Miniprotein binders against Homoarginine-6-hydroxylase 2-ODD-C23.2 (2ODDC23.2). Designs and how they scored, part 4

Target 1, 357 residues: Homoarginine-6-hydroxylase 2-ODD-C23.2 (2ODDC23.2), of Arabidopsis thaliana (Mouse-ear cress) (q8h113)
Amino acid sequence: MVIYHRKVVFTYVRAKRFYHFLNIEMVTDFKSLLPVIDISPLLAKCDDFDMAEDAGVVEVVGKLDRACRDVGFFYVIGHGISDDLINKVKEMTHQFFELPYEEKLKIKITPTAGYRGYQRIGVNFTSGKQDMHEAIDCYREFKQGKHGDIGKVLEGPNQWPGNPQEYKDLMEKYIKLCTDLSRNILRGISLALGGSPYEFEGKMLRDPFWVMRIIGYPGVNQENVIGCGAHTDYGLLTLINQDDDKTALQVKNVDGDWIPAIPIPGSFICNIGDMLTILSNGVYQSTLHKVINNSPKYRVCVAFFYETNFEAEVEPLDIFKEKHPRKETSQVAKRVVYGQHLINKVLTTFANLVENS

## First folded at step 5 (miniprotein)

Design s14 (from c13 with E14Y)
Fold by ESMFold2-Fast, scan of step 5:
Structure s14 (fold): chain B 357 residues (1-357), chain A 88 residues (1-88)
Amino acid sequence: as target 1 above (357 residues)
Amino acid sequence: SEELIKQAEWLLLYVKYLIFEARMLMEQGDLEEARRLLQEATELINKAQEIVDRALKLNPDSEEAKRLLEEVKKLIDRLEQLLEEIKN
């Protein structure tokens, strides 16, 4: 047996050394990069019985482990989703958000629509402060009654723009690809944690829920306008498809510094959510991140959230408790019912839309 | 087009930095970590090539894009050479 030393906080240290290498002062806005992972070796073998023994898979798994331990954010390339599709999603989204409010309000979010649809700028709040963005919220569609009384709140189809005409078909194709990609990345993460490839495809994840937010950030002429306040994502894994020409996403490192996520064309930014923190027994931590709108240009970001089964009772997986025992049990949430927490968050966010009796 | 050039230039600088760090690790005998940095650099240089190719499709006469393409090819050759050295 050989034990290899792994460096702590690798990405942050590398960013600092990169600035030193360039013999320049540290620039906080444009000169750091999160880990970049080519997952194509993982995807090539992700359905193979012996994938865990493949040298290419092992290498990708090592990179995923370091990225999830060091920062909880990374770029994904080699994901197999075409640049044409990734760009067309953003192009059509720009077209929709450029429409007059009267057109966008045709798919306005309401309780009757299952809290699915268009949110106007200023409807969303983070830590009591208004976020400077508009969005289309959508969720996995499901059969009436599938998730009991609690799921009734989100029943109904997603509301899609009629203009651009092709938007619905494009987004439905995109969601299916993001769902498969998220599942396959989680196979690598499962191996990274010391499990089988399929620990995240057990009873609690065989029917995964998903949330997608299609977000538009208006151009601003003022400094430090908050597009989205600091938060962690709730789910397992988030895939972010952001405009390539604007840097607005910032990630908080372990030292408390905000590191800009500079866009890489054709990549996804991927980050872990609170549910993965619980399921991994605290090995991988969800990371605070925010969006600051620092440009006069309009910015689009499409965020896909891969979740547990809707009714899943989420707690640390036994295999990861065995592989990664905690010294302090109080540092990890003991139990979360996913669907209940999602509904509570939705109802709290859209309290103004609930009719008073 | 100009923004693609800027992104490619930034990626090439980061690739050069990763190569510098990998060579230091090779001298120190940490071949596993050196290999990991060189492989990360290879992924990034391939992405830079993609960006440069896109810039050239938008403006085939861009001298800046042509210069970056030559630099990409030189760095790919360098990375292949260093990865072969680690193989023993």
Scores: ipSAE 0.000, ipTM 0.340, lowest interface PAE 13.5, mean pLDDT 81

Design s15 (from c13 with E14M)
Fold by ESMFold2-Fast, scan of step 5:
Formats: C-alpha cells, structure tokens, sequence
Structure s15 (fold): chain B 357 residues (1-357), chain A 88 residues (1-88)
C-alpha cells in the first residue's frame, strides 16, 4: 500500500528526529536503534498452507530473525489492530488509575482472588529495589482443577474495575487480538529458526496461557526513580502498548548500553522471553530492560505476555538443537515446567500478601 | 460446539504441518516419505471434515464452522495437487 508506506516512512522519520532532540547519535545498526518491522505480509499469509513460500513472508521472517538475534526487541507495525482500540485501551487505563485510591482497592490483589487485581504503588520489588508503579494483574481464566495442584493459586476470575464502565469488555477484546497477533508472530519466528510455521503450536501452544500487566507510573518532580527494575520476561513474547508522549522503557544491548525505546504511535513493542530462549536453544536471548520514571506526567503501559501451555515442559526443541547446535563451553538451557515457574514467581513477588491466620 | 471447533482447528494445524514437511521432503527428493506424510494428512483432513460437519449440524449459523469448512476444502485441493505432483 502507497498510503501505508507513507505512514511507515513518517513513523521512522519521527523516531529519528526524536533521537536528535535527545542528543543521541542516530545510526542504522541495532546497537543504537530498535528495528521497526512491518508484519502485514506475514499476517496476510499466516493461515495459508504455502506461507513459507511467499516472498513477502520470507522478507518479514528475515527481519524477525535479525531483530531477535541482535536485540531481542523490535517495533511491530502493520499488525491490523486499530489505532482507535490501542489508544482507547490507554485512555481508559488512565481513567482507572486517576480514580481515588478507595475505588481502586475494590479490586485489590489478594491470594483469595488468585493473585489477580490491583496492586498499590511501591508494593512490587525487583532485585531488592522498590518499583514505583501501580498495576492490575490479569491471567487467562480457567476452570477450577484444570491445571491440577500447581494451578490452584491462580484459580478464579480476573478482577475488572466497574469504572470506566466498559473497561472489562474493551480489555477482553484487546486480549483476544493480542493473543492472535502473538500466535502469528511466533509462526514467523518458527520459520526464522528454520522450522515449520507450526513447531511451537503442536506441542507448546495448543492451549496457550497469557499474563497481562496494566501498569501506571506516577509522575516524578523530585528526581528520576525506578519505575521497574532491570529484568527479563518469563514467557515467549511480550507485546507492549505504551503512552506515545513519554520515553521511559530502556533496553540493554549486547555491548551493555541502555537504548531508549522511544514510542512510535500505533506500534507495539515486541520482545522475547525466557521460554523462547530455551525453546530456540539459546539462538534468541531474552533481553534485560527497565523503566525509569523521568517525567512529571503519569505514564501508562499495557504489557501482554504470550505464554506456553500452562503445564508445558519447556526444553530446547530437537529441530532447533539440530539446526543451531551449541558449543561445549556455552551455557546450557535447562528444562522448565512453565506453570511451576510462573507460580514460583507470583508467590515470591507477593509473599507479603500471604496471611498467617 | 466450542470443543468440536477447537478439535477441528488442531487437526487442520497438523494437516498444514504435514504438508509443509512433505514439501520439504519433495525438494530433497524423498518422494516415498513425502507421499506417506501426504496420505497421513489426507486421513486427518477427512476426520476434520467429519468434525466440522457435526459442528454445523449443531449450529448451522456458526461463522467459525463455515470458515473451517472452507479451509478443509482448500487443504483437500492442495493435498490432491501435491499427490499428483509426486508422480513426477
């Protein structure tokens, strides 16, 4: 599309000008600038039996491979989710976090609520340091007993605010679209690794789990503060919908430098998680990232985490071990049961919420 | 209803996987193995067709079941084309 290509060029030029405004030297490599990938050719063919033979798909797959090998973070455009929906999600999230504290506590996160709901500013810690954010934590809902004893701690419905009135319906629609988008990006990543489009879906993604964190970062006038400490994500892929007018997310490159993830309107930021690192036999590494509160304005970020089947035993896939053998001296990826790993992280993060009664 | 749709979707995913693998084998010259995978895919697509037909009987207005029926027909055509191609 000529009109679509004009939008892509405009978005790139805007990012370049913003880097110049910050006195950051612009370069064309991945060390100083996160790649932008238009995935529309992939989406057009992602359900076709001949997708691997399509020239447009091959081009997108090459870009995904380079981005995942070199950075582990990239912008996604051409994803088909409307600008209206992306913006409405952020707008309604701002409205919720602007409510009086007492209203937000109506959906307070508790063990009894399956660790789903609102957490207050300053309750979360990363690597022993207090994170200056509030959030709503959500997980894929499932029937009691579906995931055995391991899943018991996360049983129950998500807690959604009644104000804004339409928030639940909006977020459920958004989650469905993010789930579909994540699945389709992973088909491209599977091809990039040298497999079929369906390597992950047959075993690891037959019934995929998801996690979503809806995060609010308070404005800072006194000093720059840690909004979220340096970490990697646990799952396969993360889709980030962040406010367009604030740069706070920073990504650590292979040289150890922190690269700002400058917002591109209408895009998602996509990054790979620890489970994808394992499944790919270490070809794609999950990348350290952090959030710095550096603006007097309130910032919203909605992070959707696409995960394996809850009970998946995650270890390197044989096909990727064959195509991408590791050296004897390199770190060996260990086997992980995804659900157990998630439960351990939840219980560790919210240890202070457990009552001794 | 919902369970039949999910079951059919999984079977169609497996059919697509087998078609991809068979194409790779055909490019490598392993026509015997490719033919075996295409025959396996044919058995799975026939089962998917049966499940989709059952879903449509329960809910004739299901847009999801109608979409899957169209996908089944396209995959059957592709399997027939590849099986013919494997004859050289």
Amino acid sequence: as target 1 above (357 residues)
Amino acid sequence: SEELIKQAEWLLLMVKYLIFEARMLMEQGDLEEARRLLQEATELINKAQEIVDRALKLNPDSEEAKRLLEEVKKLIDRLEQLLEEIKN
Scores: ipSAE 0.150, ipTM 0.664, lowest interface PAE 6.5, mean pLDDT 84

Design s17 (from c13 with K16Q)
Fold by ESMFold2-Fast, scan of step 5:
Structure s17 (fold): chain B 357 residues (1-357), chain A 88 residues (1-88)
Amino acid sequence: as target 1 above (357 residues)
Amino acid sequence: SEELIKQAEWLLLEVQYLIFEARMLMEQGDLEEARRLLQEATELINKAQEIVDRALKLNPDSEEAKRLLEEVKKLIDRLEQLLEEIKN
């Protein structure tokens, strides 16, 4: 692709619509681009008892199935969250990261704050290499004692910046909308896997935890600076709200090629996490992705992670074992206790904040 | 060489979609916007031609590059035809 800003994104969407109109199969080279899915037909029917039989839902479900099988990453449009809110979230986040360092440290991450708050540039490491980003880490708030000894590590309220003053209220509204959107996308994914719409709303999934990372990537004058090393997300679904004028996120496809996630204004990027890989009996794979800082411009990315219940013992769902049986020689997904997995990740990342006895 | 082929393919898809949109605008009577899109398509098709020519210089035996060159020529003809229609 020759043009890396709005024109390339607009061209891709327009070309895809043109070929859909002609009912002609797109060139195979589209596997080097992420699919775009308009989920508005799914959202219009997601509360209807007969949604599985709706023609518009069936079409969206087919697109979700292909996207999740082919690459595990896709753009979501038609999601109903206003452009104004999506843009204000990024705008307020830029304002916070532009503050002097001493102001940002007022909400610094500590063990006593439940590992919630501001993380300095270079604190995070992926595969032994320093990640060149700063962040605000947030988690679903819960009452003291709700998640036992495991959850004690994350107890306490999120730390929100006092400047901009409206930030807390804006982000809390945004989180609620992202939570609802994630649940509704999962209804489509449940149908795509051959289940009912509600397979991801069962006993161990209907009180979903969430994690949110609000990430700032500093501008660089050198190419290929690692903003975030290659990794998979550990939850069910991730919704990414990224700056529109910078291409930095790269996704590894099934062929092993890195695909740039060129921003589409007003869209979310959505990807599959490790817990969904387990629950789907390996039908949908969580996909390696990375962030390369390659621009002198400061980049903001707000990543919302929709998770299982905190204490969920995650294993393949029976319905998906029946619909999608594994070959005998295939590696079977291990059982994972979600909350323990999350705590282990947090403590590993912030090991330097825990003093030796 | 393969990267140039990919770039040319994406530009040709953009040109085709601009032509599609321009034609729809012509049917709706928005001739000024249609003309603007056709002019934009003309700039992009010229860029695609340059990229295809570079790909052929790097690999003269590329069947894909030769096919794309033929497609470029057909789209140039189509753009010239539409630009004449919009004048009348």
Scores: ipSAE 0.000, ipTM 0.218, lowest interface PAE 13.8, mean pLDDT 81

Design s18 (from c13 with Y17W)
Fold by ESMFold2-Fast, scan of step 5:
Structure s18 (fold): chain B 357 residues (1-357), chain A 88 residues (1-88)
Amino acid sequence: as target 1 above (357 residues)
Amino acid sequence: SEELIKQAEWLLLEVKWLIFEARMLMEQGDLEEARRLLQEATELINKAQEIVDRALKLNPDSEEAKRLLEEVKKLIDRLEQLLEEIKN
């Protein structure tokens, strides 16, 4: 696996040199590479009661700790999800976004549909700037009444397109695998923070909500077209399945420079969200990232967000306050109610959609 | 039913957490508190076994229930090993 990691680094260096040859400047140096982590030793033992003592797990945990402390973004390989499934998800997503607008509108986002469904290009805003993308928004489905009055807003099934016909079944299978993968990566992150493997599976975390955004970025011939403005993700962990032939995702490094997240075929890009920053008592920081539309080719990105329980009142976990105490003069991480924050974001996004219709 | 499977999964998660905590206490020399947590874990694993058995009676072909049954067996063995270790 060390040899595989060296091959991946070599491929990235070659890509960087090629972009330089094309007179496209990369802002960061070789030192700013996003880490590549083979998590297969972690996955092999993630259900074992003795996983913390396994040598392979310990090595992966060390790499996760370093990645989360240094940049909060890393590539994941050895994740066990087939290349065929990863690629088929992107292929079917391309097919959907290639459909006539009237077909895409059949699953348009509405209050009656629980704010689930298709959003047209240009209705989403990040930090006051218009994002040039279209998307399908999906949320964990749940029984009516399960999340009280606040959750009532999101009640109902996800809207899936009838074309391609297999899309619903494919995406439901994919979501289940991403949910399990995210939970297992978080077991490694829990160990990295000095806790048990299960600190992110406590009462307010063991019935995780999830959000998925299936995003299409139109091809452009202009410079500086913002596909998605600079932001941090709100949840615990994000898995990004992006097109392999287009570099558009940029991550802000510790020096304040934007570095490209050059696609590695068969990998996920993984990053930590604001909730993990809170739960870890500020040990791991969520990282600013953005998407720039910089290619005449249409780009697809499927982003899966693993979250807390819907009702979770998120504050630093006691175990991590004990192991990683803040200075007396340091500010305590903000306490947030996850479901309320999500609903506020959903309603704001929909208000913008209505205003721009 | 799916409800029984989910309930069993949550109980097994609690058992694993108690085992992890008990092992840390054993390393620290707090054998009395470790024994208490392992006994609590034993009560929960017995409850999980009952739920898994009920799930298998309702659907004998459930791959999820069969997986949970194997996990229950492994955790019972581990709890017996740890309780024996405390005695020595």
Scores: ipSAE 0.006, ipTM 0.502, lowest interface PAE 10.1, mean pLDDT 83

Design s19 (from c13 with Y17F)
Fold by ESMFold2-Fast, scan of step 5:
Structure s19 (fold): chain B 357 residues (1-357), chain A 88 residues (1-88)
Amino acid sequence: as target 1 above (357 residues)
Amino acid sequence: SEELIKQAEWLLLEVKFLIFEARMLMEQGDLEEARRLLQEATELINKAQEIVDRALKLNPDSEEAKRLLEEVKKLIDRLEQLLEEIKN
């Protein structure tokens, strides 16, 4: 079973059941809370060709549709990744960030290292403002030349800490599980959009790129210290594994209010990215979110980003244009070459490194 | 080899996609197009079976190849059931 903050989950479930019992129309997203979805019925059938007809799958698909339409952020439980692994990832990450600066610099991010590795506090900027965090950036590894000239920027292996000693093996296992989980959640989202389970596994989507940011937020004694400025994610789905004892992530709801993403132990927070907005023909919107450092304690957050194929030309999928047509003047008509978009963002973020190279 | 496993996985994914589309067409009463898609799926599943068999000959201990072989068998059974339903 999944361990979670019973008070948060129980309060939301109780409120929803109570309104249903009274025949009062309930707002699905309960605008002051993020939805919690147990995806275990979806995972049990996600490899079955008859999954669309399964009652448990249909129920999860309905919840995914509502969460993606109303908020674009939700908690995932019943995901099958052990609490031990989820916690060990955070534990080892804390150990790395607690090391002396000299040790962390051994894997320092550079252009020569393919923009993979450790970035010190203050290197990252969001909308012109310095973010108060340090991180390890990593990307799917690939053979030299696989993604042409544009891919050369990101060539080379990920840089992993030698201390803790087990970190590389742990993170590689974790990444594989997050990749599989993201693919399976997308099968549910594909059904939610009215397609087959496999619309996000077409020719330009079935060899997915991935990005992972392992982020450390220093403790603060001041209010309103920006850990990460307001932004949307650029990919298909993001899985967030955050520390259980600190609330720092805030999500902007449809009314324009910032909703705190209070941690639920053992859960992932999942959100949709800009590429999924394009592919869905605008049915699901990527949601602005930010991180405010508001605790004297150090906070860790591991964000896994599931993407398209590197070379994918991203535009609305024909099936979703047909099922969810837009007015001609309001169509989501922007075409994005994913790999080029990613490289442009990397080079912009680390412009200071390029100028000195 | 890893390449054969990947090719088989992609073919099985295409087969599953075609089966899903065919079932939707059957519900809509478009039996001609449904039959066409199921025939296409049959061609792809036969190719996938050949590739999985080759992978198993190269590495008889491959757990991944064994899983794909079971998947192939299930999909063949499902395709036969759907083709029979169209005839009735």
Scores: ipSAE 0.400, ipTM 0.791, lowest interface PAE 3.4, mean pLDDT 85

Design s20 (from c13 with F20W)
Fold by ESMFold2-Fast, scan of step 5:
Structure s20 (fold): chain B 357 residues (1-357), chain A 88 residues (1-88)
Amino acid sequence: as target 1 above (357 residues)
Amino acid sequence: SEELIKQAEWLLLEVKYLIWEARMLMEQGDLEEARRLLQEATELINKAQEIVDRALKLNPDSEEAKRLLEEVKKLIDRLEQLLEEIKN
């Protein structure tokens, strides 16, 4: 069973009939669509002690469980973040990437800047292939020495451009709202896994790290230009704010087919990461996804990654091992120290900056 | 001030865990263990209230501290309700 919001089904049917009228057949069925979940009943009760018994919460929890088991990707609506803010983030991001190269380089990513800042088009590689995008990388700021020798690599403040002037304040407000939204969605996911609402707010999880990539994809006139190669996210939960007028994100389904994540205005796309796969004892799998540049128009995408505590030793939570025991011969998720994993990823991605800086 | 807010948030999360577990024990009929967890939660919520009060003295205009104070009040009310329910 695949769970969809009525609005998404209506949009799909309308589009399919339009293409049929033009003598163009859409070769897709409802199994190929990403689920849409209105989380407003969950948000209305997420601080109530009896939230698990609320009928609206139970319904949302059921939809989250199905989406996470079947796809690992879904649209979120009813999230309470204004359309104005969501659109302003994208608009100011367009303004930044349209600036001259010299202006963007004022916040250039370097080792001495804690690997925070602007990456030029073609600097990032995924699985050995060059990604055709530029980006601003940001991380949760922390005091010097807080995360020991491992965390030293990422020490320092995020670099924000002075133009547009309001960008820093806008993005900091946006990050706080995305952090709260992610935490609240995870309360629903915790219930979906059969735990308390607070399983993802335990000792290893209650001081969450976050990562944000603000990404610009240049327009192309060629087919199959890789904007971002196939990968999984490594955190708990990702919130994606993408341009509404361009379809470029593709998600690999359980059958191995690539499904386009067609934008829904005002929604977030939400997906689970590798750490949630481990913590859930493999019940929810992180899903491969990629970005193909397929339009002459410039596309922006803002990806917010909600993570564990930096020092967390990530292994399956006991409650979820009990509720969802694995088969004797199945591979159990390996224990991962989140901060070390993140640093290894950063240093591998930016190895050339160490040699050249 | 930020450290006090964080400490209070962590204590409130611990209180919520204890309340959840106590409720499950009550449904299973283990009232003695449920009462023990609720008493532990009461000690932690009192500590959280003291920390929130200190944060408000340092910054009376803190919206986050005011939010936490409201949450403390709700948790105290819930703990009192559950402790009375065990008696009956």
Scores: ipSAE 0.422, ipTM 0.783, lowest interface PAE 2.3, mean pLDDT 85

Design s22 (from c13 with F20L)
Fold by ESMFold2-Fast, scan of step 5:
Structure s22 (fold): chain B 357 residues (1-357), chain A 88 residues (1-88)
Amino acid sequence: as target 1 above (357 residues)
Amino acid sequence: SEELIKQAEWLLLEVKYLILEARMLMEQGDLEEARRLLQEATELINKAQEIVDRALKLNPDSEEAKRLLEEVKKLIDRLEQLLEEIKN
């Protein structure tokens, strides 16, 4: 499964390099493809004190900078997470969503459960219409009182399916690997912005909160059924593990065109969130994206969101204000308290559950 | 234990950050502030070493603890090099 996507990626990368070498503007069709980045040189040196001096790291950093400036979305390969694990996550998720509704409701999302658990079709609305998906919502677990009064809303353990039996252990392993991968990609992004590798590992950032949405999109026979309306993600980075045989994710490029994110087996899709836009002083912009379900087949998508510390007051980092001062037409970003913003979003999304509790 | 490994990882990350900031200050000619950060890093790396040593006593076969011990050694060498450089 892995063999064919590597050949396609290699051909695409070579074509882009050829156009850059000739100083020729890329044809629109080639610009419509999302960049593919092999981060294995970055990962090989991510624990090395002198990683910034490594030639392989420098090359990956250049690619990350271009991808973040041009689109804010890219494929990640060479990430070190096994194809077996990536596929098992999707396979077990399909098994769970195929269960009778009564079984899925055993872990139903409620205020008492800290807004963690199974979300039925019809809970989410975009522009007065129900989003055509079901999901399991998970958050980083923490001890009672750790995040003060603001955090009380999300207190309690994640609710995991008991069937498949191995689901909890599989997902906890997966989350740890996604957390480490996100942190290491951010080291490359930090270098791309002209900082040290560790600018996103300062005191307000190095105890990262995380959010994960495990999403199932029912098959449809109609065109343009909205699975998820147009939005930006609001964290630092998102890692998307999507089914290989369905194209549903659409990304808005800098020209204003919607670009399909065609699945590459074994890859993650990675995108920039709103908090990273603030922290970078506006150098990297979070990108609008949407999900249109155009297949009669059931689609699974597992989205992992790497965030700031829960209590972080998010503002542009001083180093990036110095390296990238704002232009005359730029607005000053307002300070955002991450945890409060997350809680407000959760309470707004699940307002009907609060009214019925 | 797993908690000791986590504590050591956090301390090593802090040490790396302080070293990089100190290097930048040295290049800018702010040797007094650079020395202060390197001394803070030295205190933290010593604490990290003690925690890693305790983790290895509890589980001598821990590959993660052995990896962290090698990282501690490299960072100690780097700190010693920078402290010698700032003297001159």
Scores: ipSAE 0.000, ipTM 0.355, lowest interface PAE 13.1, mean pLDDT 82

Design s24 (from c13 with I19M)
Fold by ESMFold2-Fast, scan of step 5:
Parts: sequence; structure tokens; C-alpha cells
Structure s24 (fold): chain B 357 residues (1-357), chain A 88 residues (1-88)
Amino acid sequence: as target 1 above (357 residues)
Amino acid sequence: SEELIKQAEWLLLEVKYLMFEARMLMEQGDLEEARRLLQEATELINKAQEIVDRALKLNPDSEEAKRLLEEVKKLIDRLEQLLEEIKN
């Protein structure tokens, strides 16, 4: 644990030095900086029945509460996923996107493939504007018929690149670790909201869905090209594994200013989704964010979206309504069926594929 | 085998939730309701044990089933501690 803690401290020092290089004092610019949370005390106790009484857990829970209330975005360090795995995921993703177009099209996204696979640059639209990125979209696999007529849209296996050869096995291992990490962060968030560690798991996460977007942003010769338009994520939590040497992700703060999410090597960026906003009774808000292509260098970002059960009827949990009553219910959606919401988002995003397929 | 593993995971989650609620009730002095929840947890952990054993029978090399077996053992120990605590 000492070796791991020293690595975590080293990563934080690097981030502080980077801020200093930009003539930004980390202490004085907290309103412009995303919080950094070492979750290792939470992870050490996340399976322990007594986790809520542990002093280290209590400290992490307090930091999570503040980050989720104030910003909705934070860096996660101390997460236990090796730097080697985090970097190899990005390395193999770079290798795939460097392949000729005809190779990438072997796994092209189509309605008949369950909206799983490769999408070329310019297929994705956010708020009516074309996004300058390519991606591989994948979803939790499930048996035919499991999610009824609604789920038919996403039926079928994920399409994985055959080159690099090890990509599928690597990504499946990575997804399992991201799933476990997301579950454990949510235990901390449940405690932060005043519940047991298991409030979400017993009600909304018995069979959690997940979405992953593996995104490549081409290098640009022009400044301020939109890589991904402003949006909120629609799930519970998002884990972002971004390239370390490019700053492109921007987060809208409470004052309405866009602040850069400067990479911290070995960290995840974690943000709150719309479903968690509903379940928390509006205590935690999903935050607008965007990606600006501002470098001639190619940038990779792997976004893992942790979601509710597919059939979950998402509404504020009673315990959180009791602990955090709202004055205006119109500010929080009263009820959403997660699977239907996901399908509506998929069909809206890929409307051009439906018309031309 | 995968379905048995999922069922066992769900049951173990329910066991932990009941144990957490029971601990809170013990702190509040509601020992009668706490005992009821611990008895329910005992029934569920026994069902989880059976399911894990069946999963291991079908796939003895399952790392996931072996993990669940260790989790069952830890929860049984914790549940027995809570049952002793409430008696004293």
C-alpha cells in the first residue's frame, strides 16, 4: 500500500507542477480547478460491512459529497487500476484508429449490428452540430429477448477490432475493472447522500447496464474545432481515460465558465450523469461538458458509462427525498424508464443511419 | 453457471443490506426488528451458499464462483458476530 500511495502522491505533484507552469496557483484557483480525490481508503473498505464507520471512508465520502454538489466532475486517483492497463488501453486504441479506413469499416456501426461498432468522423451530432471525432460504441451484451421490444434495438454482440489482436480481451478486462470501480464509487456516493452503501445496488443496480465510447479526435490545423458538443451524460457515473499530453475536455462550472480538465497521468475523470441527478433527488447535478480539438496531435479518450438496470424506473429514492427534500419538483425529472431513455438517445444520435441503412 | 453467479451476488447484496439495517437498528435500540432482519439475513446467506456450491459444481475453475465462496464465508463470520452482539 505504501508504494501505491507514493505513486498517487507523485501523480498529484505532477499535476500541481503543470498548473504552476501555466502560472496558476492550485490553492488560489480552486473555483477553476476540478477536485482530485484519492479513493483508496474507500476501496480498501468498500466490501466491509463496517465501511461507514471507517475514518478514511468518512473523509473520502466528504470529498465526494463536496465534488458532486459543487462541480459534478472530479479526478479519481488511488483507484487500483494499473497505469500499465490504463496506458495500454489508450495505446491499442491509437493503433486501431491509425489503421486504413477499410480496416475500421470491418466493424462499422449499423442498426442491424445493434448500434455497436465503428463510426467514422462526422457521423455523430450534438445539438444539431457535427462532431469531429470517430469512435467505437459498445454496450453490455445480453441474451436475445432479455429486454423485450425496447431492447431489440441494441441486441447483438459488440464488434471488436481484430487488429490489434489482443484488443477484445484487453477491453473486456478493462470494462470489468471499470464496472467494479464505478460500483464502489457509488457506494461512497450513497453514503454521501446519507444512505447505506447499498441504496443503489438493491434498487437500481442489481443487473447494471453499461455503455462505452472509445473516441478518437483527429489532429487539426485550425483552432477550436468541436470534437464533441456541449452535453450532459445520461447515466449514473462516467469514467474518462484520456490521453495525458493533450487538454481538450472542458467542464462548465457553477459560474457558467468553461474550465479545462487538464490530464493527470494515471487518473480517471469521473462525472455525474442524469440518472444519478434523479435518484439523488437533485442533490447532485449532471454537468455540461464539451471537447475542443485544439492540437495537431491525435487524441484518444475512452469513456465508460455506468448505468442502472435496463428496465429500471428511475425516480428519486425515498430515503434521499426524506433527507434532501426539494422545494420545486420541476427541477428534477419525476420518473424515467432508463432503457427507453437510452434507446431514444441512441436513435436520436444515429438518426441518419436509420434513414440511410 | 453465469445465472447462478448473478443470483448469488444479488442474495449476498441483500444479506449485506439487511445486516447494515440491523446494525443501525441495534444502535437505535430497536432490538426486536434488528433480530428479525438478522434472521432474514441468515436464511438468505444459506440460500446463497447453496447457489455458490451449485455454481462451483458446474464450473470448478470459475474464479468468480471462488470469489463468491470467500465472500460467503466472510459474511457468515460477520453475521455470527452480529448475532452474538445482539444477544449480549
Scores: ipSAE 0.235, ipTM 0.654, lowest interface PAE 4.0, mean pLDDT 84

